# VHH binders against Vitellogenin-6 (vit-6): the designs that were tried, part 20

Target 1, 176 residues: Vitellogenin-6 (vit-6), of Caenorhabditis elegans (p18948r1340to1515)
Amino acid sequence: ANCVVKSTKINTFDQVAYRNQFTPCYSVLAKDCGSEKSEPRFVVLMKKINEKKEWKNVKVVYGENEIEMYKTEEGLICRVNGEEIEYQPESEIEKKQYNIIWLNKNTLKFDSDDVTVQFDGVNARIHLSALYRNQQCGLCGHYDNEKETEFYDAENQENTIPKFAKSYLYKDSKCN
Below, E stands for the ipSAE of ESMFold2; O stands for the ipSAE of ESMFold2 at other seeds; V2 stands for 0.75 times the mean of E and O plus 0.25 times the DockQ between their complexes.

## First folded at step 12 (VHH)

Design b24 (from b23 with Y57W; framework vhh_8k46_1; at its last look DockQ between E and O 0.04; V2 from the best seeds 0.00; counts 0 for: pae O 18.6 > 2, placed apart)
Fold by ESMFold2 at other seeds, look of step 12:
Formats: sequence, C-alpha cells, structure tokens
Structure b24 (fold): chain B 176 residues (1-176), chain A 123 residues (1-123)
Amino acid sequence: as target 1 above (176 residues)
Amino acid sequence: AVQLQASGGGFVQPGGSLRLSCAASGFTFDDYAMGWFRQAPGKEREFVSAIRSSGGWTYYAKSVKGRFTISRDNSKNTVYLQMNSLRAEDTATYYCAASHYWPLREYSTYQYWGQGTQVTVSS
C-alpha cells in the first residue's frame, strides 16, 4: 500500500484523497501506532522549509536512528544521526536494519522491512508493510480499508479535514 | 470451540456508567479486530464501536462518540466497552464480535459473535 504526499494533496494508504498544507513544524505522515507499551518502531515526519518554494524536510525515526532528507539550492541532502551521507550513484548505504539509496541526484529512498520512503525534496511516497494493517496512523490515514473513518484524528475522533491535519502536528521544542 | 462471552450489563439510571467486558477463546485473539454492536427491540443491530487487532485505532458510532470508550487487553484476550453518561436510548442488548476483515462498521463483516449482555437505562 502506498501513500502519495504532494505539497497540497495527500492520497492515503486507503486511497482517500484530500488537501493539506505543510507548515514549518513537522506533521506525522505515518507512524507505528500499534504499541501502547513501547515507542513506535518508525515515525515518518514532514515539514515545509521554504516560504516560497515547495521544499520539504522529511525525517524518518527508525529504532534508534534519525534520518533527515531535505532540499537545498545545491540539491538533496541526507543526514543519518546528524552525519551527512554523500551522493553515491553506483552503490547504496547499507545498515543492518535499513538501506539508504540514491535513485538519482535529486531522489532518495529509505528502505526497510517496515516502511519505505521515497523523497525528492518536494513530494514523498510511503510504502508500508502489510504487518502495519490496523496499526498505522498519521496524515496517510489508518491503513484499515475503511474510507469512511479515514479522518479520525490522533485522539481517534472524527473531525473536519483541517482539525484532522492539525491533530498530527509533531510537537518539539521549536513548535510548542 | 470459539467463544465470545460478554458481561457487565445491568440496570442503571440515566447519566450513569457501565463497563462491558468480552472474553474471547478458541481463536488467535491478537489477529482479530473486535467490535461492539447493539440491538434494541424491533430494531436491526447497529454498530457501536470497534478496535483494531493491535489496540491502536478505535472507531465509534456518532451517537456514542465522546461517551463510550473501547479498549482491549490482548494478554487477557478481552475487549472492553466503558459506557459513560448513559441515556435511555442506549438501552439494548450489546454484542461483541470479532473480524479479520473490513469494514469494521458493518455487522456482516464479523465472523464470530457473543451471546450479548443486556443494558437497561431507566429511572
């Protein structure tokens, strides 16, 4: 199942389309919401990073790792735990639990058994393992094949699309 | 054999609270979504609430949203329905059900059904 995230439009894992606008604060696109006793195995976040251009920052929190991908005037940048990973067209960066793959100079892929994120600095495509059916939450919906409840918010209440979207703002020290 | 045993029903005055429980056996509980439905005399079964197999996501009928809370404990193979601010129109037999399929709001999706527990809200 794929969630397609464009600057103003999101097509969810359950093929429900709606309009959304990103802010300089992170929003949760997709998150492991299945465990109440432990931290999520993954969280995929996106924020706007330029007022005039449609440039975004995508952060993937995966286990103990933070992967950031974002657009600059010099191209797409990837950082793993703060360390920049250079463009490598003939090889991929391989870790024990995930891979980071440059599809070209302006497109990155974070690849794992749980979640795959493809990002070009503006738009993202998220693929989620079937293991997360009924366990996914975020702007990409519930992944439960129920289109009528797609806009239930982070507290699981049905809301208008703007309230649904605001419920998935990720709170950190910069945005509280 | 598969069994879903609902309990916790009874008589309560308007504004009161009840907590329903549904204990499951005979299937892999962790793989199933659980739902609560109700049926008043002379009416069809209607959806009340449902919860995904992991316990992460919940669903509510508009008539009960904000008053009822569904939860589950996979270690005890049990789903719960906390019912607050009860009203006369909540009077019904409440059934728990289990499904591996979607959509969770439709009773025809559910594979296993409990016997039900009566909830009566009256002065």
Scores: ipSAE 0.000, ipTM 0.115, lowest interface PAE 18.6, mean pLDDT 79
Fold by ESMFold2, look of step 12:
Structure b24 (fold): chain B 176 residues (1-176), chain A 123 residues (1-123)
Amino acid sequence: as target 1 above (176 residues)
Amino acid sequence: AVQLQASGGGFVQPGGSLRLSCAASGFTFDDYAMGWFRQAPGKEREFVSAIRSSGGWTYYAKSVKGRFTISRDNSKNTVYLQMNSLRAEDTATYYCAASHYWPLREYSTYQYWGQGTQVTVSS
């Protein structure tokens, strides 16, 4: 299954579509929520970085690695643990636990045994194997059991969606 | 003393099934990931499968994925390996192991080891 994250629309792993507006603060798209340790195996984050363009920043935390991808006027930039990685057409940069693949200068793929993230500066596609269902959480969905009620209640559907989205804002020093 | 007792091995025909069990004692089972490794005569010990302490994440060697299923019951301090569609190449001594550390595919990560149980697949 795939989660497709467009500028204002998210299609979850359970094929539930809803509207979401990203902010300058990171939101959790998908996260390992079944770890017994406090350290999840992966976290996929996204934030908005330009008010006039629908440009986004995606961060993948995978083990001890932090991969950041974001759109600029000069194109898509990738940083691994703070180090910028130059565009190389259709080349792979292989690590033991993951691959980083430039599909072209405006499209990047992070690939691992657990999660795959494809990003073009605006839209993301996240793939998880079925074995991670019921063990991941985030804006890309929670459970397979009931699609319509995962983020709604009987009082206010519009208000429930904003409450759901706010619950996945990632708190850091600039976004308390 | 820490003990891991593997059982459930035996002789089966190709295409048959076996279910291995590994009962643990002497440590907080819920805090440990569990793994299965196997060793055929004259070969190196190889990874088969692992399951995190929560039971929600499982890992498989490519040679067994789709045929073997690892599971655990924390109330019984037991890990299981359901082996379906067995082949002659699956013949080995199967060992269960426990680890508090990562990564789970590496033999050297595991702190506690069982004595093993023999699985023989022959027509």
Scores: ipSAE 0.000, ipTM 0.110, lowest interface PAE 17.3, mean pLDDT 78
ESMFold2 (binder alone), look of step 12: mean pLDDT 85; pTM 0.860

Design b25 (from b23 with T109I; framework vhh_8k46_1; at its last look DockQ between E and O 0.02; V2 from the best seeds 0.00; counts 0 for: pae O 15.3 > 2, placed apart)
Fold by ESMFold2, look of step 12:
Order: structure tokens, then C-alpha cells, then sequence
Structure b25 (fold): chain B 176 residues (1-176), chain A 123 residues (1-123)
């Protein structure tokens, strides 16, 4: 199952579509909610670069690793644990806990057995392993094959779309 | 009120060690990740290390990995930074911070900050 996050539209893992507007503060797209609150195996975050552009910054937290992907006027940038990596169109990729793959100079893929995130600077596509059925939460829904519960917030309460979306937006931080 | 009190800084010769402590009060410590950042004169504040609320995952800047160790004691509401093999470039004011957000390398997601403790490494 795939969650497709376009400029202002999200199609969840359970194929429920809705509109969402990103801000310069992070929103949680997908998170391992089957683990303890402080121990998710992955967290996928997105924010706008600034209020005027539809360019995004995506952060993937995966274990002890933090991967950042974002678009600039100079192109798509990837940082792994704070260190920028270069575009590699012709390289051998050895599988470890995860891989970073340039599909082309304008599209990056974070690939792991748990979660895959493809990003082109504006839009993202997230794929989850079947292991996360009923164990995922975020703007991409709950991955439970039930459309009735897609808009439950971070506290698992059914809400209107704006309240649902705000529950996954960062607050009480220097961002806001 | 929320307070983060960092201590343990001082003067040390290259190759030496220091242990920083940060005692927390005014919030539920067990729900927060803790981070250490540093700022040298004329430089931007930079990430040093972080630890999730359970202690299950730790994060280090490349420049300190293998030399520094972060730990926490939730029964004492305290986070520690053991700094070994210190170098002149480690000279900075070290700040502790707390957050319940991700990612932990990102300065802007930390909501509580301590006053800092000075570390000076010179011969």
C-alpha cells in the first residue's frame, strides 16, 4: 500500500483522498505507532521550505539515522545524519539497514524493509510493509483498510479534516 | 517553571575528559528526548548529541562520535555527556535541551533550553 502526498492533496494508505496545506512547520506523514511513543522505528515528516513555494523538506527518522531531502534552486539535496551526499547516477548500492537511491537528479528514494519514501522536492510517495497494518498513524491514515477511521487524530479520536490534520502538525516548539 | 541546569564544564588539556550533567525540573522528564548543542565564539550553534526519552536510540555529530557518550538517568531527571579525547575544536559553550518532537538533530524542534556550561580545551 501506498500513500501519495501531492502539493495540496493526500491519498492515504486506505485510498481516502483529502486536501491538506503544509506549513514551514513539520507534519507527521507516517509513523510507526505500534511501538512505544518514544521508540517508533520510523517517522516520516514533511514541511514547506517557506510559505510561498510548494517545495518541501522531507525528514525520515529511521532508528539512529536522520535523513533529510529538500529542494533548492540548485537542485535536490540529501543529507544523512547532517552530512550532504552527492548525486550518484552510476554507483553500486550495498544494502544495509536502509539505502538512499537517486532515481534521477530530481528524485530521491529512501528504501528500507519497513518503509520506502520517494520524493521529488514537491511530492512524496510512501510505501509501508504489511507489518505495519493497524500500526501506522499520521496524515497518511492508519493503514487498516477502513475508511471510516481515516480521520482519527493522534489521540485516535474521530475528527473533521482540519482538526485531524492539525493534530499531526508540530506545535509547542521553536517552529511555532 | 521549567529549568535545565547544565554543569561540569571547565578547563582541560587536549586528550583529557569531562563529564557534563544537565538536571531537569518542571516537566515530565521521561516523556522528553534530550540533546546537547554547542556554540563556539563566532560560530553557529551546532548539534552534538541526543538521546530518546527511553534511552533506546542515541545520536551523535560525526565530529564527536566515538569520543562522546550521551546517557540519561530518568530516576534523577538528568542527562549526561561523557566527553573523552577532547580537542581544541571542542571548545564551546555546551547547552542541553529537551524536546518531544523529531528529528533530534534539528535545533528548531527543541522547546526547553539550559543556560549552558563552558568547556575550554587548550594547552
Amino acid sequence: as target 1 above (176 residues)
Amino acid sequence: AVQLQASGGGFVQPGGSLRLSCAASGFTFDDYAMGWFRQAPGKEREFVSAIRSSGGYTYYAKSVKGRFTISRDNSKNTVYLQMNSLRAEDTATYYCAASHYWPLREYSIYQYWGQGTQVTVSS
Scores: ipSAE 0.490, ipTM 0.810, lowest interface PAE 1.9, mean pLDDT 85
Fold by ESMFold2 at other seeds, look of step 12:
Structure b25 (fold): chain B 176 residues (1-176), chain A 123 residues (1-123)
Amino acid sequence: as target 1 above (176 residues)
Amino acid sequence: AVQLQASGGGFVQPGGSLRLSCAASGFTFDDYAMGWFRQAPGKEREFVSAIRSSGGYTYYAKSVKGRFTISRDNSKNTVYLQMNSLRAEDTATYYCAASHYWPLREYSIYQYWGQGTQVTVSS
C-alpha cells in the first residue's frame, strides 16, 4: 500500500485524503507501532525546511541508522548518519538491510524490506509491505482497511484533523 | 550449525498450564528476537508471541494475551512460553523461531526455525 504526501494534502494507506500543514518541526508519517510498548523498526518523519518554503526534510530512522533527505538551492541532498552521499545514477547492491537509490538527480529512494520512501524534495511516497497491516500508525493512517478510524490519534482516540496531526509530532528539545 | 530445540509440550486438560522452552545454539542469541508460532492440522501457521533481543519488549496475539507469557534467559540461550488457562483451541504444534529482522508478528522474516513441540488440550 502507498501513502502520498504532498505539501498540503495526504492520501493515506487506506485511501483517505485530508489536508495537512507541515511545520519546521518533524511529524511522524509512518512508523512501526506494534501492539505493546516497543521500539519501532522504522520511523518516517517529515518537516518543512522553514515556514516560507514548501521544501521538506525527510528523515528515516531504520534500525541504528538515520537517513536524511532534503531539498536545497543546490539540489537534493542525502545524509546517512550525518555523512553526505554523492549523487549516483546507479546504486551498488549493499550488504546492509537497506539501500539508497538516486532515481534521478531530483528524486531519492530509501529502499528496504519494510518500508520504501521516494522523495523529490517536496513530496513523498511511502510504500509499506503487507507485513505492517494493523501495525502501522502516523499521518499516513493505520493501514487497516478501515476508513472511519483514520483520524484516531496515537492513543487511538478520534480527533479533529489538527489534533490528530499534533499527536504525531516528533518530540525535539527545540520543538513543542 | 544453527539449532532451535523446542520442548515442554504435552497433553493437558482445559484450564491447565504448560511451559515451553526453546534452547538455541549456533548463532549469537543475544542479537536475535525470538518468536513462538503455532500450527494446527490443516491450518496456516499463526503468530503467538515474540520477544526482542533485549528482553524488554514483548508481543502477543490477541487470542493469547493475558494467558501466555514469553520470557528469555540470554545466559542460557533459551526462550520460554508460559501458557496458562489453556483451551482446546490452543491445541497445535508450537514452533520457536529467531529473527534479526522486523516485524516480529510476520512469519516470513524469521530466519531460523525449530522442529516444534506438540501441545494438546483435551478433556
Scores: ipSAE 0.000, ipTM 0.128, lowest interface PAE 15.3, mean pLDDT 78
ESMFold2 (binder alone), look of step 12: mean pLDDT 85; pTM 0.860

Design b26 (from b23 with T58K S108E; framework vhh_8k46_1; at its last look DockQ between E and O 0.74; V2 from the best seeds 0.00; counts 0 for: pae O 2.1 > 2)
Fold by ESMFold2 at other seeds, look of step 12:
Parts: structure tokens; C-alpha cells; sequence
Structure b26 (fold): chain B 176 residues (1-176), chain A 123 residues (1-123)
């Protein structure tokens, strides 16, 4: 299953579409919510680079690794544990538990057995293995094949979507 | 009120070792990742190491990997940083911090900060 983020539009793992306004604070797109508390196997985060641009910063936390992808005027940048890696056409960088692949100069792919994240600086596509059915949470939904209650309550569907989305936005005075 | 009390700093010669500790109170320690950052005079605060709440995953800056070891004892609400093979460039104030957010290499992620302990490596 796939979750697709196009600018501000999110199509969840359960094929529900809605809009979310990203901010310079991280939002959780997808997270392992089935593992032991405080030990998620992966966390996928997204924020805007700044208030004025639709350029995004994506962070993938995978085990003891933190991978950052973001766009600059000079192109798409990837950092692994704080160390920038260079664009290498027709090549991939293999690690013990994941690969990082430049699909082209403007598109990166983080690939693992658990989660795959494709990112072009603005848009992302997130794929999860079937092992995370009913075990994932975030702006990409719950991956449970249930559309009726993913964001809904009986009172106000527009309010439930903003409340749902705000629950995955980081609260921190340094970024708000 | 939340308190993070870092201690164990001091003067050491190059090649020496120190063990920093950070005692925490005022929050549920077992729910927080703990991190160490350092700041030398006139420089930006930089990431040193972090450890997830259960101790399962540990994170190190490239400059300290293999020389420093982070650990925690949740029964004592304390995180430790064992610093071996110290060099002059390790001279800084070392701060402990706590976070329940990710990523752990960014200082903006951390909600609670200690006052720091001074480490000076000099002949």
C-alpha cells in the first residue's frame, strides 16, 4: 500500500484524500505504531523548508539511522546521519538494512524491507509492507482498510480532519 | 519542575577519560530519549550522542564514534556518557537533554535541557 503527498494533498494508505498545510514544524507522515513504545522501527517526517516555499524537508528515522532529504536552489540534498552524500547517476548506496537510490538528479528513494520513501523535494510517495497493516499511524492514516472512521466523528467531518492532522504536528516553541 | 543535572566534568590530559552523568527528575524518564550536546566558546551547540528511551538504539556524531559510549539506567533516572581518548577539540560545555520526538540529532527536537558540565582537555 501507498500513501501519496502532493504539495498539500495527502492520499492515505486506505485511499482517503484530504488536504494538510505543512509548516516549518515536523509532522508525522507514517510511523511504526505496532512496536514497543518509544521503539518504532521507522518514523517518516515532513516539514516545509520555510513559510514561503512548497519545498519540503523529509526525515526518515530507521533504526539507528536518520536520513534527511530536502531541496535547495542547487538541487536535492541527502544527508545520512548528518553527512551529505553526492548525486551518483545510475548508482545506489547500499547499507546494511536499507538502500538510498538516486532515481535521477531530482528524485531520491529510501528503500528498506519495512518502508520505502520516494521524494522529489515537494512530493513524497510512501510504501509500507503488509506487515504494518493495523500497526501504522500518522497523516497517512492507519492502514486498516477502514475509510469510515479514519478521520470521522459524528459531529463535524471538517473539524475531525484538522484535529486529526494537528495531532501529528510537533508542538515546540522553537518551530512555531 | 523538570530538572536535568549534568556532572562529571573537569580537567583531563589528552588521551584521558571522563564519565559524565545526568540525573533527571520531574518527568517520566522511561518515556524520553536522552541526548548529549556540546558547545565550545564561540561555536554552535553540536550533537554528540543520543539514546532511545529503552536503550535499544544509540546515536553518535562521527567525531566521537568509537571513543564515546552513551548508556542509561532507567532505575536511577540517569544517562551517562563515557568519554575515552579525549582530545583538545573535545573541550566544551556538555549538556544533557530529553525528548520524546524525532529526529534525535537535532537540538531543536529536545524539550528539556540541563545547565551543562565543563570538560577541559589540556596538557
Amino acid sequence: as target 1 above (176 residues)
Amino acid sequence: AVQLQASGGGFVQPGGSLRLSCAASGFTFDDYAMGWFRQAPGKEREFVSAIRSSGGYKYYAKSVKGRFTISRDNSKNTVYLQMNSLRAEDTATYYCAASHYWPLREYETYQYWGQGTQVTVSS
Scores: ipSAE 0.551, ipTM 0.825, lowest interface PAE 1.7, mean pLDDT 84
Fold by ESMFold2, look of step 13:
Structure b26 (fold): chain B 176 residues (1-176), chain A 123 residues (1-123)
Amino acid sequence: as target 1 above (176 residues)
Amino acid sequence: AVQLQASGGGFVQPGGSLRLSCAASGFTFDDYAMGWFRQAPGKEREFVSAIRSSGGYKYYAKSVKGRFTISRDNSKNTVYLQMNSLRAEDTATYYCAASHYWPLREYETYQYWGQGTQVTVSS
């Protein structure tokens, strides 16, 4: 299953579309919610990094690794555990549990058996294997059972979706 | 009120060891990841190490990996940093911090901060 995240629209793993506005605070796009309370195998985060451009910062937390991808005036940057990874055409950076692949100079792919994140500095595409259905939570993962109800009730659908989205937005005065 | 009380700093010769402790109160310790940051005079605060709330995953700055070990005892609401093979460049004020967010290498992720403990490594 695929989740497509654009600046103002998210198409979830359940193929439900809704509007969302990113802020300078992180939002959780996808997180392993089937593991221990504090020990998700992955967390995928996104925030807006420019008020006038649609540039985003994506952070992938995967085990003991933190991967950051973001757009700059000089192009797309990838950092692994704080260290910048140089663009190498059609190459990949292999680690024991994941790969990082430059699909081209403007598109990065984090690839693992659990989650795949493709990012071009503005939009993201997240793939989960079917094994994570009902074990994922975040802006991408919660419309299987809610889909039927929300389609029926147009008057409550918009209110439910904004409250759902706010629950995955970081609430920290430092980024407000 | 939230309090993070770091201790265990001091003077040590290069190659020596110190063990820092940070006792926490005023929040549910088991729900928070804990981190250590350090700041030398004239430098920005930098990440040292972090540990998730259950202790399952641990994070280290490249400069300390293999020399420092983070651990926690949730029954005592305390996080520890065992620092071995200390070098002059490890001299700094060490701060403990708590967060229930990710990522853990970023200073801005952490909600609560201690006052720090001084570590000085010199011949």
Scores: ipSAE 0.536, ipTM 0.817, lowest interface PAE 1.8, mean pLDDT 83
ESMFold2, look of step 12: ipSAE 0.413; ipTM 0.765
ESMFold2 (binder alone), look of step 12: mean pLDDT 86; pTM 0.873
ESMFold2 (binder alone), look of step 13: mean pLDDT 86; pTM 0.872
ESMFold2 at other seeds, look of step 13: ipSAE 0.459; ipTM 0.794

Design b27 (from b23 with S108A; framework vhh_8k46_1; at its last look DockQ between E and O 0.77; V2 from the best seeds 0.00; counts 0 for: pae O 3.2 > 2)
Fold by ESMFold2 at other seeds, look of step 12:
Structure b27 (fold): chain B 176 residues (1-176), chain A 123 residues (1-123)
Amino acid sequence: as target 1 above (176 residues)
Amino acid sequence: AVQLQASGGGFVQPGGSLRLSCAASGFTFDDYAMGWFRQAPGKEREFVSAIRSSGGYTYYAKSVKGRFTISRDNSKNTVYLQMNSLRAEDTATYYCAASHYWPLREYATYQYWGQGTQVTVSS
């Protein structure tokens, strides 16, 4: 299953489409919600990084690793645990638990057995293993093959689309 | 009110060790990740280490990995930083912080901050 995240439109894992606006605050796109709230195996986050351009910053938290992908005027940047990884054609950076793959100089792929995130600086595509059926939450929905419950918030409470989206927005810090 | 009280700093010779503690109150400690940041005079505050709320995952700056160990005791609402093989460049004020968000390497993620404790590594 795939979730497609555009600047103003999200198509969830259960193929429900809705409109969403990103802000300079992180929003949770997809998260392992089958573990304790404090121990997700992965968290995929996105925020807007420019008021006039559709540039985004994507973070993938995967175990003890934090992977950042974002657009700059010089191109797409990837940082792993704070260290920048240079573009290298037809190469991959392999760790035991995941790979970082440059599909081209403008598109990155984080690949693992649990979650795959493809990002081009503006839009993201997230793929989840079937293992996460009924165990995922975020702006990409709940991955439960139930369109009626797609917009339950982070507290598993049914909401309108605006309240659903706000429940996954990081409201603290420099966001207002 | 939320309070984070860091302690355990002091003067130590290069190669020595210190153990920092940060006692927390005013929030549900078990729901928060804890982090350590440091700031040397004239420099920006930088990430040192973080630990998830259950202690399941830990995070370290490259400069301290292998020398520093973060841990927590949720029954005492306390996070610790064991600092071994100290070097002159580790001299700084060390601050503890708490967050219920990710990612944990980013200063902006943390909601609550302690007053800091001074660590000085000098011959």
Scores: ipSAE 0.379, ipTM 0.744, lowest interface PAE 3.2, mean pLDDT 83
Fold by ESMFold2, look of step 12:
Structure b27 (fold): chain B 176 residues (1-176), chain A 123 residues (1-123)
Amino acid sequence: as target 1 above (176 residues)
Amino acid sequence: AVQLQASGGGFVQPGGSLRLSCAASGFTFDDYAMGWFRQAPGKEREFVSAIRSSGGYTYYAKSVKGRFTISRDNSKNTVYLQMNSLRAEDTATYYCAASHYWPLREYATYQYWGQGTQVTVSS
C-alpha cells in the first residue's frame, strides 16, 4: 500500500484523499503505532523548509538511525545521522537493514523491509509493508481498510479533517 | 513547573572521565526522550546524545560515539551521560533537554531545557 503526499493533497494508504497544508513545523506522515508504551520502529516526518517555498524536509527515524532528505538551491541533499551522502548514480550502499538509493539526482529513496519513502524535494510517496496493517497512524491514515476511521487523531479519537491534521502537527516545538 | 537540573561538570585532564546527571520534574518523565547538547563559546549548540523514553534506542554524535554512554533511570526521573576519554574538544556547557517528538538529533525538536553544567578539559 502507498500514500502519496503532495504539498496540499494527501492520498492515504486506504485511498482517501484530503487537503493538508504543511508548515515549517514537522508533521507525522506515518509511524509504527503499537501499544501505548511501544517504541516505534519507524517515524516518517515532513515539514516545509520555510513558509515561502514548497520545498520540504523529510526525516525518517528508523531504529537508531535518523535520515534527512531535503532540497536546496544546489540540489537534493541526504544526510544519515548528520553526515551528508554524496550522489552516486551507479552505486547502492552495502546491504543493511535499510538502503539509500538515488533514483536520479533529483529523487531519493529510503528503502527498508518496513517502510519505503521516495522523495523529490517537494512530494513524497510512502510504501508500507502489509505487516503494518492496523498498526500504522499519521497523516497517511491508519491502513486498516476502513475509510470511516481514517481521520482518528493521534490519540485515536475521531475528528474533523482540520483537527485530525493538527493532531499530527508538532506543538510547542521550536520551529526553524 | 518543568525543571531540568544538570550537574556533574568540572575540570578534568585529557583522557579523564566525568559523569553528568540531569534530574527532571514537572512532567511525565517516562513519556519523554532525553537528550544532551553542548555549546562552546561562539559556536552553535550541537547534539551529543539522546535516549528514547523506554531506553530502547540511543543516539550519539559521531565525535562522541564509543566514548560517551547515555542512560536513564525512570524510577529517579534522571538521565545520565558517562563521558570517558575526554578531549579538549569536549570543553563546553552541556545542556540536558526533553522531547516527546522526533527527530532526536535536532535542537529545535526539544521543548524543555536545563540550565547547563560546564565541562572543561585542559592540561
Scores: ipSAE 0.391, ipTM 0.761, lowest interface PAE 3.0, mean pLDDT 84
ESMFold2 (binder alone), look of step 12: mean pLDDT 86; pTM 0.869

Design d29 (from d25 with Y101W F102Y; framework vhh_etentamig_d1; at its last look DockQ between E and O 0.81; V2 from the best seeds 0.59)
Fold by ESMFold2, look of step 12:
Structure d29 (fold): chain B 176 residues (1-176), chain A 121 residues (1-121)
Amino acid sequence: as target 1 above (176 residues)
Amino acid sequence: EVQLLESGGGLVQPGGSLRLSCAASGFTFSEHYMSWVRQAPGKGPEWVSGISDSGGSTYYAASVKGRFTISRDNSKNTLYLQMNSLRAEDTAVYYCARGIWYVRGSYFDPRGQGTLVTVSS
């Protein structure tokens, strides 16, 4: 299943479409919610960088790693645990459970057997393994094949931030 | 739907040469970086080589640099790998993949069946 974010439009894992205005504070797009007491295997976050442009920041928390992808005036940047990645053809093979791939100069992909995130600086596509059926939460919905419970309401659809969307703002030091 | 069809594998003696091909469809080939990835029996995947969308930049793992040459023909939507001076350690199933891998872990989800290269005497 795919969740697609195009600018402000979100098409969820259950194919429910709605609009969300991203802010400079992170929102949770998708998260492993299989047990409230267990540590999630992944969290996918998105925020807007600049109110005048549709540029976004995507952060993937995967195990003990934080992968950040974002657009700048100089192009699309990827950082792993705060350090910008560099192509190193002579390095030894790493045993990480994910890849970071440049599809072209304007598109990055984080790729794992749990979650795949493709990002071009504005738009994202998130793919989940079928193992997360009924175990996913976030702005991308619950992956439960139920459209009526996908927190979608015609009166709250496109012109307001629904209560569901506000519940997924990520708390940090700059965002209460 | 993205399709990648690898071909050109076979049995070859050490020191020999072989040319692999990958026919691509279901996406705009000329706008994508491309790679070859191989998987030896009982081993994890190993990124081998990558090439930019125009073909102007090429990249190689240390284990193959100087022996293998990646190329592409955007008019035919085809990726190639010329393999020279083959060694037994090059024995693997070879896959093509979209993109150039900056972080190359043990995870790989191939889109094609791959093509088997066996180097033995």
Scores: ipSAE 0.530, ipTM 0.827, lowest interface PAE 1.3, mean pLDDT 82
Fold by ESMFold2 at other seeds, look of step 12:
Structure d29 (fold): chain B 176 residues (1-176), chain A 121 residues (1-121)
Amino acid sequence: as target 1 above (176 residues)
Amino acid sequence: EVQLLESGGGLVQPGGSLRLSCAASGFTFSEHYMSWVRQAPGKGPEWVSGISDSGGSTYYAASVKGRFTISRDNSKNTLYLQMNSLRAEDTAVYYCARGIWYVRGSYFDPRGQGTLVTVSS
């Protein structure tokens, strides 16, 4: 199951397409919603870099790690817990449950057993493990084979697309 | 539709050589970085080597640097690994994969069957 996020169009895990306007505030594309009482195993977030550009910032929160991917005039950048990565083999490979992969100069991939995020600075493709059937929520829908409930919001209420999209804005101190 | 077909493995004595091949299809091979990843029996995956889309840059894990040479032929959609001075610890199933892996964990989802390399007296 894939969710495809183009500049202003989202095709959900259940193959429902709709238009969404990203802002410089993060929106939740996909997250582990299996239990409200546990921390999500992953959260995938996206925002525009600024109001003028269609360049995006993607953030993956995965366990104790925060992975950011975004483009600049110099190219695509990846940071792990605030530190920009450079190529080299890591001596402590066994401490990670995910990979960071450059597919080419313009495309990054976060790869794990739960979620895969491929990002080129503007567009994203998100793949979920079958384990998240009926346990997924966000702008990418619910992964439940039910098109009629795709726009239920974070409180599981059916909404118009604008209200659905607003319910997945990720509030922080800059975006209240 | 991505397909990666590894070949060229076999049984070889320590100090010997093998050349692995990976035939790629279902994507634009010349636009992708590529890697070799290996998995020894009972162990987790180990990233071995990577190469840029043009072949202009190559990268190696410390355990194989100086002994292995990665290369590619974009006209044939084929990735290669020349393995020289083989050691018993090189025994593993070898897989090709898209991309150069900057952060590597214990997770790997292979796309092909791999090719077995056994280094034994």
Scores: ipSAE 0.492, ipTM 0.819, lowest interface PAE 1.6, mean pLDDT 83
ESMFold2 (binder alone), look of step 12: mean pLDDT 82; pTM 0.840

